# VH-VL binders against Mitochondrial import inner membrane translocase subunit tim50 (timm50), part 14

Target 1, 142 residues: Mitochondrial import inner membrane translocase subunit tim50 (timm50), of Dictyostelium discoideum (Social amoeba) (q55c70r191to332)
Amino acid sequence: PGGKKYTLVIDIDALTEITKTSKYPTLYKRAGLDFFLDHLRKDYEIYLYFNGNIPQNKYEQLQFKIDTNGKYFTGLLYPETGIKERNQFSKKIEMLDRDPSKVIFIDAASPYDHPNVINIGKFKSNSKDKLLIELLPVLESF
Below, E stands for the ipSAE of ESMFold2; O stands for the ipSAE of OpenDDE; V2 stands for 0.75 times the mean of E and O plus 0.25 times the DockQ between their complexes.

## First folded at step 9 (VH-VL; framework fv_enfortumab)

Design j01 (from h04 with heavy chain D102P; at its last look DockQ between E and O 0.73; V2 from the best seeds 0.00; counts 0 for: pae E 2.1 > 2)
Fold by ESMFold2, look of step 9:
Structure j01 (fold): chain C 142 residues (1-142), chain A 121 residues (1-121), chain B 107 residues (1-107)
Amino acid sequence: as target 1 above (142 residues)
Amino acid sequence: EVQLVESGGGLVQPGGSLRLSCAASGFTFSSYNMNWVRQAPGKGLEWVSYISYSGSYTYYADSVKGRFTISRDNAKNSLSLQMNSLRDEDTAVYYCARETVPWDSYGMDVWGQGTTVTVSS
Amino acid sequence: DIQMTQSPSSVSASVGDRVTITCRASQGIYSWLAWYQQKPGKAPKFLIYAASSRQSGVPSRFSGSGSGTDFTLTISSLQPEDFATYYCQQANRFPYTFGGGTKVEIK
């Protein structure tokens, strides 16, 4: 029961960069992030994926920095959920209890061929790319 | 000064219950994740439970899951551990421990003095 | 769960000796490992975070190294106050887990 037509699972590294050299970390958002998430939440359940390099005790504060009002994300995913195998999203996702053909993945890892994975690369805070905005027509065409 | 003070330890029968408290002072309690860590006599450290700064996320060691409940009251600067269905192997000194806040600092930087729980028939 | 294997379980050493303690994780934990010192009858004291960074006030004779699965704590010149038990702890994934401890005894 999501109630929405599609599910979107997004790796946090596709959306943000976090400085790890600072005593108090700074989170930089990819250009268009808020517009992107706000647009898609109408038709998508959106899950934020925390990769293994992020300690589990940091999940709540990072979610708060991205989604302060709790309006974007349906939930959080992380390595123990089993949704990624060998650092790549799994083609079989029984844990989400969703139709696999209606689950779309936004990944920051190295490109690989998967029908429902869109690889947009890691965001670097000194770049000003528009990849999130360019993805909207693709995701809205479903 | 930054301080954590545990209380509520004592003697209890197997199958009994006990509630531990941890009073925090000298820092903004609601900004910190908190843990319980225990140490059986003559043994090493064993992590017991964690609660996030807002109280929204909790985690437990498998050995206590379903029997222990961690909670916090940020208005009263207190952390609690409700321990039910106690067993002999739960006998230990229980420490309340604060996680450090800075992103690149991963660990428990402030510990209480501990409170002793003894489970025996 | 991530198992932390710590060795040796104990070591006897003289003042001035170099002491090396090893901690191995059952799976990769990046650099998210902490070291603690515990003296008899006292709570643990935080020494090292992120595998290699000293906590404020920790003497420079303590150093940590490693990443992935293999980690080391080194005391470059053992002092009388360093008699204690040392624990590693992974802080990457719940449940948090500690190594079994290394008791450092002064000869």
Scores: ipSAE 0.481, ipTM 0.789, lowest interface PAE 2.1, mean pLDDT 85
Fold by OpenDDE, look of step 9:
Structure j01 (fold): chain C 142 residues (1-142), chain A 121 residues (1-121), chain B 107 residues (1-107)
Amino acid sequence: as target 1 above (142 residues)
Amino acid sequence: EVQLVESGGGLVQPGGSLRLSCAASGFTFSSYNMNWVRQAPGKGLEWVSYISYSGSYTYYADSVKGRFTISRDNAKNSLSLQMNSLRDEDTAVYYCARETVPWDSYGMDVWGQGTTVTVSS
Amino acid sequence: DIQMTQSPSSVSASVGDRVTITCRASQGIYSWLAWYQQKPGKAPKFLIYAASSRQSGVPSRFSGSGSGTDFTLTISSLQPEDFATYYCQQANRFPYTFGGGTKVEIK
């Protein structure tokens, strides 16, 4: 399904930071996010994963802020009730009707060590990193 | 003035159907997530259904899944609830309620006056 | 589903009294909680969410606190117009769920 070689599931906290400024939250994108997603969408079916920290009624707006034109993400994935750190990967896998060996997860903060899981840490808007740029060649090499 | 006005309530027999409507005015309707919440006589509040601002996402309480359908027409500033296969336990005052702005607080800040649905033989 | 346990179910109080209503979620809901006031024959009125802010027009005597699973609504000095039923509601996950309500009655 999807016609892509792999499926990429990305935790929203790995890509963005949502901070409350005054009365309203603001979403900050990790540097190179648009470039990153634009390149990967050629070979990857990309899903945005919302962790438990985000209420469901905000999912659509957040997706819109990240992917305004709807060209990057194939869909959204949500947490299941009772998810724990050690079970995050399994739960994520169960959310997809895909070959697990072809599913790659980009996590923000997971203690789970798995070959298909890449932890790039939670994004902070005031940080200077180039993780997405560095990760892109790796993902393109698959 | 920000306002929601429900209509369409009435008396219906079990197994019957009813369509509720909610007319929005005084705000940009297409920017707000909307809900239906009901309250049986003398009982508490029960969430019924949710529809996102664009209509792309809908959610239902288990008690109404498969029977109720929420929809919206942003061009007409209207929210609807199609209720099929009605049961006695569906008897309630039905409120349409607007969620707070997406990037503000959390809750339903505007409510209609409610419309009464009575399911009885 | 997330169950919301609200307590007490009813409370008798006098004008000027401090009234505290609690709401417990069956699982962590962060700060995605709303409080409502409902008077007989009227639609619910949104009061506050979590411990953050009151809606416009809501008196300062109303305050919210809590995060995670335990939340409280406090009326610092009960006024005649505050006798009503109050509800908490979690907005963390669907289905949305309300507490059972707390009726604040005149003593």
Scores: ipSAE 0.619, ipTM 0.870, lowest interface PAE 0.9, mean pLDDT 90
ESMFold2 (binder alone), look of step 9: mean pLDDT 93; pTM 0.952

Design j02 (from h04 with heavy chain N33Y, light chain Y30H; at its last look DockQ between E and O 0.68; V2 from the best seeds 0.00; counts 0 for: pae E 4.3 > 2)
Fold by ESMFold2, look of step 9:
Structure j02 (fold): chain C 142 residues (1-142), chain A 121 residues (1-121), chain B 107 residues (1-107)
Amino acid sequence: as target 1 above (142 residues)
Amino acid sequence: EVQLVESGGGLVQPGGSLRLSCAASGFTFSSYYMNWVRQAPGKGLEWVSYISYSGSYTYYADSVKGRFTISRDNAKNSLSLQMNSLRDEDTAVYYCARETVDWDSYGMDVWGQGTTVTVSS
Amino acid sequence: DIQMTQSPSSVSASVGDRVTITCRASQGIHSWLAWYQQKPGKAPKFLIYAASSRQSGVPSRFSGSGSGTDFTLTISSLQPEDFATYYCQQANRFPYTFGGGTKVEIK
């Protein structure tokens, strides 16, 4: 499935921050986001993960704001996929039909001790961190 | 004037097919998510299907999955529901409904008048 | 699927009465709930979004409250045009689901 060796699942909160202080909130991209996704999409199929704090009817709009030309993401995932159950990631992903050992999750939530989960924390738009760029060598080492 | 007008309802036998259409006017149709909602005689509202503004994502109620197909033509400002393998329980008034676009809003803000589908032996 | 339980199924009331309708979700939906009004033979009318925000043109006698799993629609002083059936709907996850409806009718 997908024709690539690895699957990357990225929590939207690791890539963006949405300011919710107005009727028309603004989406801020983490520094280096476009370079990060464009670089990795050649070797990874990439899924955007929506956590339970976003209503499902907003998914396509948010995906469009991040990936306007449809270049990056193979698809969307959300909590009902079973990837994250009882604070532990599952090695079996029914919705993806993939070998769980080849699925890497970029998580924004509390740390887990799992070889396929990388936690880089939630992005805050008032920071200018370079964490996405610094993560590239790690992901290329697989 | 923002308007949705359904058409294509009628009488069909079980196992038959019917295609509903919804003509949209007075707004930028391609910017809006769309729904079909049905209401059986004397019953409450039941959500049937949803299509994203681009048509890239579709969702269905379990009761219609595999039998109904939602589609849209943004160039023609039209929404469609292809209904196959119809059953008696599909008898209802079918509404097309527009999803709100406001970020903090959740719901269907514009509804058509409905079109009646009757599935009867 | 998120089940929406609406109560009561009907209310007999007089003009001027205060009417309260409740809606409970089988799991947390934050404030992502809508309310609709439907008169016989007509399409539903959008009343309340985000559990408590009135849609444009909705009279101030309609108010919504709640978050999480428990939600309420209140009509503070019932008017003749308010006799209708009211539905809640969760907008958190597909499939969207409606409550069973509450018919507000003349006593």
Scores: ipSAE 0.248, ipTM 0.727, lowest interface PAE 4.3, mean pLDDT 84
Fold by OpenDDE, look of step 9:
Structure j02 (fold): chain C 142 residues (1-142), chain A 121 residues (1-121), chain B 107 residues (1-107)
Amino acid sequence: as target 1 above (142 residues)
Amino acid sequence: EVQLVESGGGLVQPGGSLRLSCAASGFTFSSYYMNWVRQAPGKGLEWVSYISYSGSYTYYADSVKGRFTISRDNAKNSLSLQMNSLRDEDTAVYYCARETVDWDSYGMDVWGQGTTVTVSS
Amino acid sequence: DIQMTQSPSSVSASVGDRVTITCRASQGIHSWLAWYQQKPGKAPKFLIYAASSRQSGVPSRFSGSGSGTDFTLTISSLQPEDFATYYCQQANRFPYTFGGGTKVEIK
């Protein structure tokens, strides 16, 4: 669907850091995020994955903060009841009606090694980071 | 004054339809999530449906999925619940409730007085 | 679905008593839990967020604690106006789910 070559599922914690400032969250984007997403959307169907630490009622607000114009993300993914760490990949795959071999996950923390999973760690706003820019050539080479 | 006022409740036969409305006032309606929660006579609270501030996201309890439709008109400060294929077990007081959007707290902090729906032949 | 098990279902207490209500989630819900108070014939009233944040106007005798799966609402010194039914509610995942309620009755 959409004519995209691959499907990219990205953990929100890999892309952003979310902190609370009084009543409202502050969302910090990993360096080069907009550039990263803008380039990849040409060939990738991109999904934003919300891990278990974020309540579902906040998804819209967070999506808007990351993709205000709604041009990057095809949709949102989130864990289902009963997901365990070791089964996260399988559950993620099952959540997509796509060829598993063409689904790539960018995870903030992965307890497993898989050829379709790229762990770039959780983003911290206090660090200089080049991971997204460095990852672009790799993802574009597929 | 922040206020929610439900209306539209009544007596309906099984299989019938009813449309509930909730009028909001005293706050920026479009900035809040809204919920319908119901309470059968002598029973506890049961969440029915959720709608995000823009209306882009809606969720339903399994018990009403496919039969009920939540909607909102932010221009009119109005929340609605279209109830189709009503069943006896749908008999309850229906509350509309505003859900806080804060990240340092959570709760349905404003409730209407409720409107009674009775499904009976 | 996340089941919320609330206990006790009822408790008899006297004015001045310490009352503790427990809510357990079938899975981790972090801190996304709310407590409500409901009196007969009235709509529920929001009391406390799990992180012990009280709604404006809620007396300090009400406090909330807990995270993960176990949560507690405490009334440090029960007052006459506190006799009511209390509910917990998780908002970590849809469907939202309430506890079964705890009726605080006068002894």
Scores: ipSAE 0.574, ipTM 0.860, lowest interface PAE 0.9, mean pLDDT 90
ESMFold2 (binder alone), look of step 9: mean pLDDT 93; pTM 0.950

Design j03 (from h04 with heavy chain Y59W, light chain Y30H; at its last look DockQ between E and O 0.69; V2 from the best seeds 0.00; counts 0 for: pae E 2.3 > 2)
Fold by ESMFold2, look of step 9:
Structure j03 (fold): chain C 142 residues (1-142), chain A 121 residues (1-121), chain B 107 residues (1-107)
Amino acid sequence: as target 1 above (142 residues)
Amino acid sequence: EVQLVESGGGLVQPGGSLRLSCAASGFTFSSYNMNWVRQAPGKGLEWVSYISYSGSYTWYADSVKGRFTISRDNAKNSLSLQMNSLRDEDTAVYYCARETVDWDSYGMDVWGQGTTVTVSS
Amino acid sequence: DIQMTQSPSSVSASVGDRVTITCRASQGIHSWLAWYQQKPGKAPKFLIYAASSRQSGVPSRFSGSGSGTDFTLTISSLQPEDFATYYCQQANRFPYTFGGGTKVEIK
């Protein structure tokens, strides 16, 4: 762990979309992604969550496309780490060895009852929504 | 011209150590995840170990965890497998194999000729 | 761990026959499956990726199908050079696993 007050865990589907109909698939970043991560890394330890739709041998390749210089993410989480139960972030976060009230999750799943989860929906690459930028004031208010 | 060449196999006693090497040529080695796969005489294929293209992520079959160490030197286009505490069941032909890099390709598209490890008392 | 079960263990067939090999995963792997051909004394040859896509240079008589847990490899008209052992493999979750292999013998 770092010395920062808060921890942010973000499902990759909230941040990116990968095209599946091209011979050479392209990763698309949600609008404002780089600004969002660069802003928050000062006060947050940031973890990228790879959900079960992401094969494990693609983790490093995808991390590099999102965080080319390795400056955003403190680490990676994935299904085998146990942070999600039945595709929802766990309310018991002992595995992170952090105060649960100081861990914020950003998820792409349908909204569900979790005190620390912000559901912003799955990113579709043909949209230009501002949801990441709109979230900044909330996350900076802690 | 794409080629993988294993070396370092041989005869060794149980409890001994051996280091396998795999020399890569004809492609950008540092862009590819790599694996070791073994095949015991008359048996099927068994995955042994994986290393990501930068070397920062590794995985092992349960049968070799704690005894085998995969590593790579991207400056020398070389993959290695350090094998310690060898057992009779480690006797096999060992292949190094390159993973495909395309998003929807799932497999190992280039294989070496194999190097034989025999663990015998 | 994801267990891969291949059937049959062996098959004898004549030139021109259709041969079907099955592979079953113990849990869903989407289409993250490869097929390999291996001839005696040789390294495996990459044949099918993504369950159904032929690798470049693979004859069109080879085809793969399936998703989830149930997969097949079909050789539509067996040729003498197709005598080999065939393996399926999942490459999605560690540890990677192979099926037990299917030996195809030409009568």
Scores: ipSAE 0.470, ipTM 0.789, lowest interface PAE 2.3, mean pLDDT 87
Fold by OpenDDE, look of step 9:
Structure j03 (fold): chain C 142 residues (1-142), chain A 121 residues (1-121), chain B 107 residues (1-107)
Amino acid sequence: as target 1 above (142 residues)
Amino acid sequence: EVQLVESGGGLVQPGGSLRLSCAASGFTFSSYNMNWVRQAPGKGLEWVSYISYSGSYTWYADSVKGRFTISRDNAKNSLSLQMNSLRDEDTAVYYCARETVDWDSYGMDVWGQGTTVTVSS
Amino acid sequence: DIQMTQSPSSVSASVGDRVTITCRASQGIHSWLAWYQQKPGKAPKFLIYAASSRQSGVPSRFSGSGSGTDFTLTISSLQPEDFATYYCQQANRFPYTFGGGTKVEIK
């Protein structure tokens, strides 16, 4: 569905760092995130994955901070959707109702070695970060 | 003054339907996630349903899933709970409750006075 | 679902007593736990978020602690107005779940 070639699932921790203040969070985006997502959305159906560290009642607000215009993400995924369980990649990719061979997961941390999983590490605010820009050509080559 | 006021409770037969309403005032309603929580007579609190601030996301307790529908009208500062196929075990005081907007804390910080739903033959 | 086991179900205490209520989650909920106070015929009142902060207007005698799976609400010196039923609630995952409640009664 959607006519996209692949499905991209990205862990929020791989894309952003969230610091909590007294009332409002500050969300830092990994360098080149908007560029990264804007380019990939042409060929990828992109889902934002929220790991177990984030309560479900915060998903929408965080999504809004990353994708204010609703331009990049097709939807949200979380542990109960079967993509990751207990901070590990789940083999239940079929729960996405997509061809498993065409699902790519960008993970912040995973001990599970799978050809469809790209571990780029948890993002910490760093102006020198260029990982997304380096990853983009790889994803575009598929 | 920040407040929530529930209405719509009453006596209904099993299999019947009721629509509860919650009127919000004194705050920016559209900025807050909302919940319905119920309490059967002499029992504890039971979460019923959640709706995000925009209404885009909803969740339900398994006990009401498929029968209850939560909705909101931010323009009217109103929260609703459509209850269909009511059962005896749905008998309770129903509260609407606002979640805090804080990111380093959580709580349902504002509650209505509750509205009583009695399901009985 | 995340089960919240609250203990004790009831406690008899006197004014001035230290009262401790515990809540255990069946799985890790980080710090996404709230405590409520409810008096007969009234709606619940939000008290404390985990160990972080009290709701505005909540006396300092109320304190919370814990993270992960084990949480505690403490009333350092029970006052007459504190006799009520207390509930914990996790908000880490849906469905939200409450503890069974703890009724604090006058001895």
Scores: ipSAE 0.718, ipTM 0.894, lowest interface PAE 0.8, mean pLDDT 91
ESMFold2 (binder alone), look of step 9: mean pLDDT 93; pTM 0.952

Design j04 (from h04 with heavy chain S31Y, light chain Y30H; at its last look DockQ between E and O 0.73; V2 from the best seeds 0.00; counts 0 for: pae E 2.1 > 2)
Fold by OpenDDE, look of step 9:
Structure j04 (fold): chain C 142 residues (1-142), chain A 121 residues (1-121), chain B 107 residues (1-107)
Amino acid sequence: as target 1 above (142 residues)
Amino acid sequence: EVQLVESGGGLVQPGGSLRLSCAASGFTFSYYNMNWVRQAPGKGLEWVSYISYSGSYTYYADSVKGRFTISRDNAKNSLSLQMNSLRDEDTAVYYCARETVDWDSYGMDVWGQGTTVTVSS
Amino acid sequence: DIQMTQSPSSVSASVGDRVTITCRASQGIHSWLAWYQQKPGKAPKFLIYAASSRQSGVPSRFSGSGSGTDFTLTISSLQPEDFATYYCQQANRFPYTFGGGTKVEIK
């Protein structure tokens, strides 16, 4: 399955904020993102999840902006056509051929109360949070 | 001048194969996602296939999945569509179309003149 | 798949008329919608993005509005060169899907 102990699925909105200019987007990374991903990739198979507000034709470019060298992310995940918010978590699990108990989701805005789901909120570039750094020890303890 | 020029269309029997080509000029081809869109005689537009700027991602309409293959050669500024197991319903004018790269808008902003594919016994 | 329902399928109008074309998506597509104009024997021409961004060279009489599932293309004052078939297209998800088209004919 990839040789990693766990699978981490991270919502892009939890990691970055994307703002538009006249032609090109500016992508802001949450503080400590590179450090966060670099450490977790040792034990985690990491997937970048694109929620419904981003069109599929932009996924590659956004992935490149976050992981230019293709070092962190094993792959991309995104919602299936027609799914509602209530069923999104189940669909996320189904997208992975992995042991559900070893799949952890980091969501930007999750209504789900599940032990494998960690909601760290949507990232705003003007915020000065330490959520990723604080979360890292927890994820490394598994 | 920004331009796309399709070629390779023709008459083919059902079950036959055909390879379409689209030559791009006047812009940095490797920066743009590309599409094939077709239009049957007297009908509307139907999206056929998509390929990302790097070629890493491809998507197909269900009607052509498993039969058509989209590819690109960025060094040659070329887009291709390999069509196998052709059916009568594949008869159409085939357009290659470039997507905008803008993030504040979307559209297939450049189209070729089209190349006609006719599948008939 | 996301279905795009375009209406009307045809409309007869006169020069100077206000023409409105509607496109409805079977599910939310945010603002990822494009409008095209096609004249007989010609390739489609990109007109406007749903967020009312016109392509260069597209007259100001063309405007787009809407988000979510309902979108509208408006020609404020129809000109002779505007008689054509118009299509909407969603690009939120693959497969990309077009509306059925609206033929704007001379009355």
Scores: ipSAE 0.771, ipTM 0.902, lowest interface PAE 0.7, mean pLDDT 91
Fold by ESMFold2, look of step 9:
Structure j04 (fold): chain C 142 residues (1-142), chain A 121 residues (1-121), chain B 107 residues (1-107)
Amino acid sequence: as target 1 above (142 residues)
Amino acid sequence: EVQLVESGGGLVQPGGSLRLSCAASGFTFSYYNMNWVRQAPGKGLEWVSYISYSGSYTYYADSVKGRFTISRDNAKNSLSLQMNSLRDEDTAVYYCARETVDWDSYGMDVWGQGTTVTVSS
Amino acid sequence: DIQMTQSPSSVSASVGDRVTITCRASQGIHSWLAWYQQKPGKAPKFLIYAASSRQSGVPSRFSGSGSGTDFTLTISSLQPEDFATYYCQQANRFPYTFGGGTKVEIK
């Protein structure tokens, strides 16, 4: 599958916060986002996951704001594609034909225990955490 | 003034083809997602197809998927709908509709006056 | 597909009446619902976005409410120019879908 060892699926809320303190909402990137994605795209297929909070006609606009040159993401996933069932990570990924043990989900939802899920919580724009950078050694050790 | 003008409607036999065009003026066309919406005589509105502002994403109603192709030319400010394998149920007024660009505003805020497609033997 | 069920199909009303039109989605769409007005022989006109927000230039007698699956459009005091057909539309997921329409007729 594409010659890459693992597939990453990353919830948009783990990477960004979208605020609507104006008519045109601002997208804030988590610290180290571009370095994180650029580093990992060489060894990972990366999918951007849209949770159910965003209308589908906004997906391209948000993808462009994160990945202006189309370099990071192999594709998009969302609830209708089956990545989660009943609020749990699904091993059946309708848009992917991949070994489930090699699919890693970086989730922003409430923490729960699953071997292929790394939960880093929702990014809040007032945070200056370095969690994305701290994840690099973990993701490289897989 | 913001304007959308459809053209290319007409009478066609079942199984035939037509190409609809929509000319946009008075706004920056490449900023806006676009839709085709149709209305059969005496009936309600039916969404037909969507194309994103860049042209990278297209979606179709199940009733037209595989037969219709939406496209846009942002350099010429034009939207098109290629309609193949036409059926009697495709008879309708076809509207070109611009989608709002504002984040908190969802809907089709500018519509053309429509072009009529009649499919009959 | 998200099905939009609009009721009633028609209503007869007099100038000055309060008119209420309902729209139900087959699954949750948050507030991503629009309302349109259409007069005979004309293209639809955008009235309400995000379930409850009026488009610029829409009179305050038009109001929308609801979230999730159940939505209403209310005309608080019907005017002669309000006799038209009204449609709801969800914009949450493709395919976009419209309600069946509600024709508001003069009594």
Scores: ipSAE 0.473, ipTM 0.791, lowest interface PAE 2.1, mean pLDDT 85
ESMFold2 (binder alone), look of step 9: mean pLDDT 93; pTM 0.952

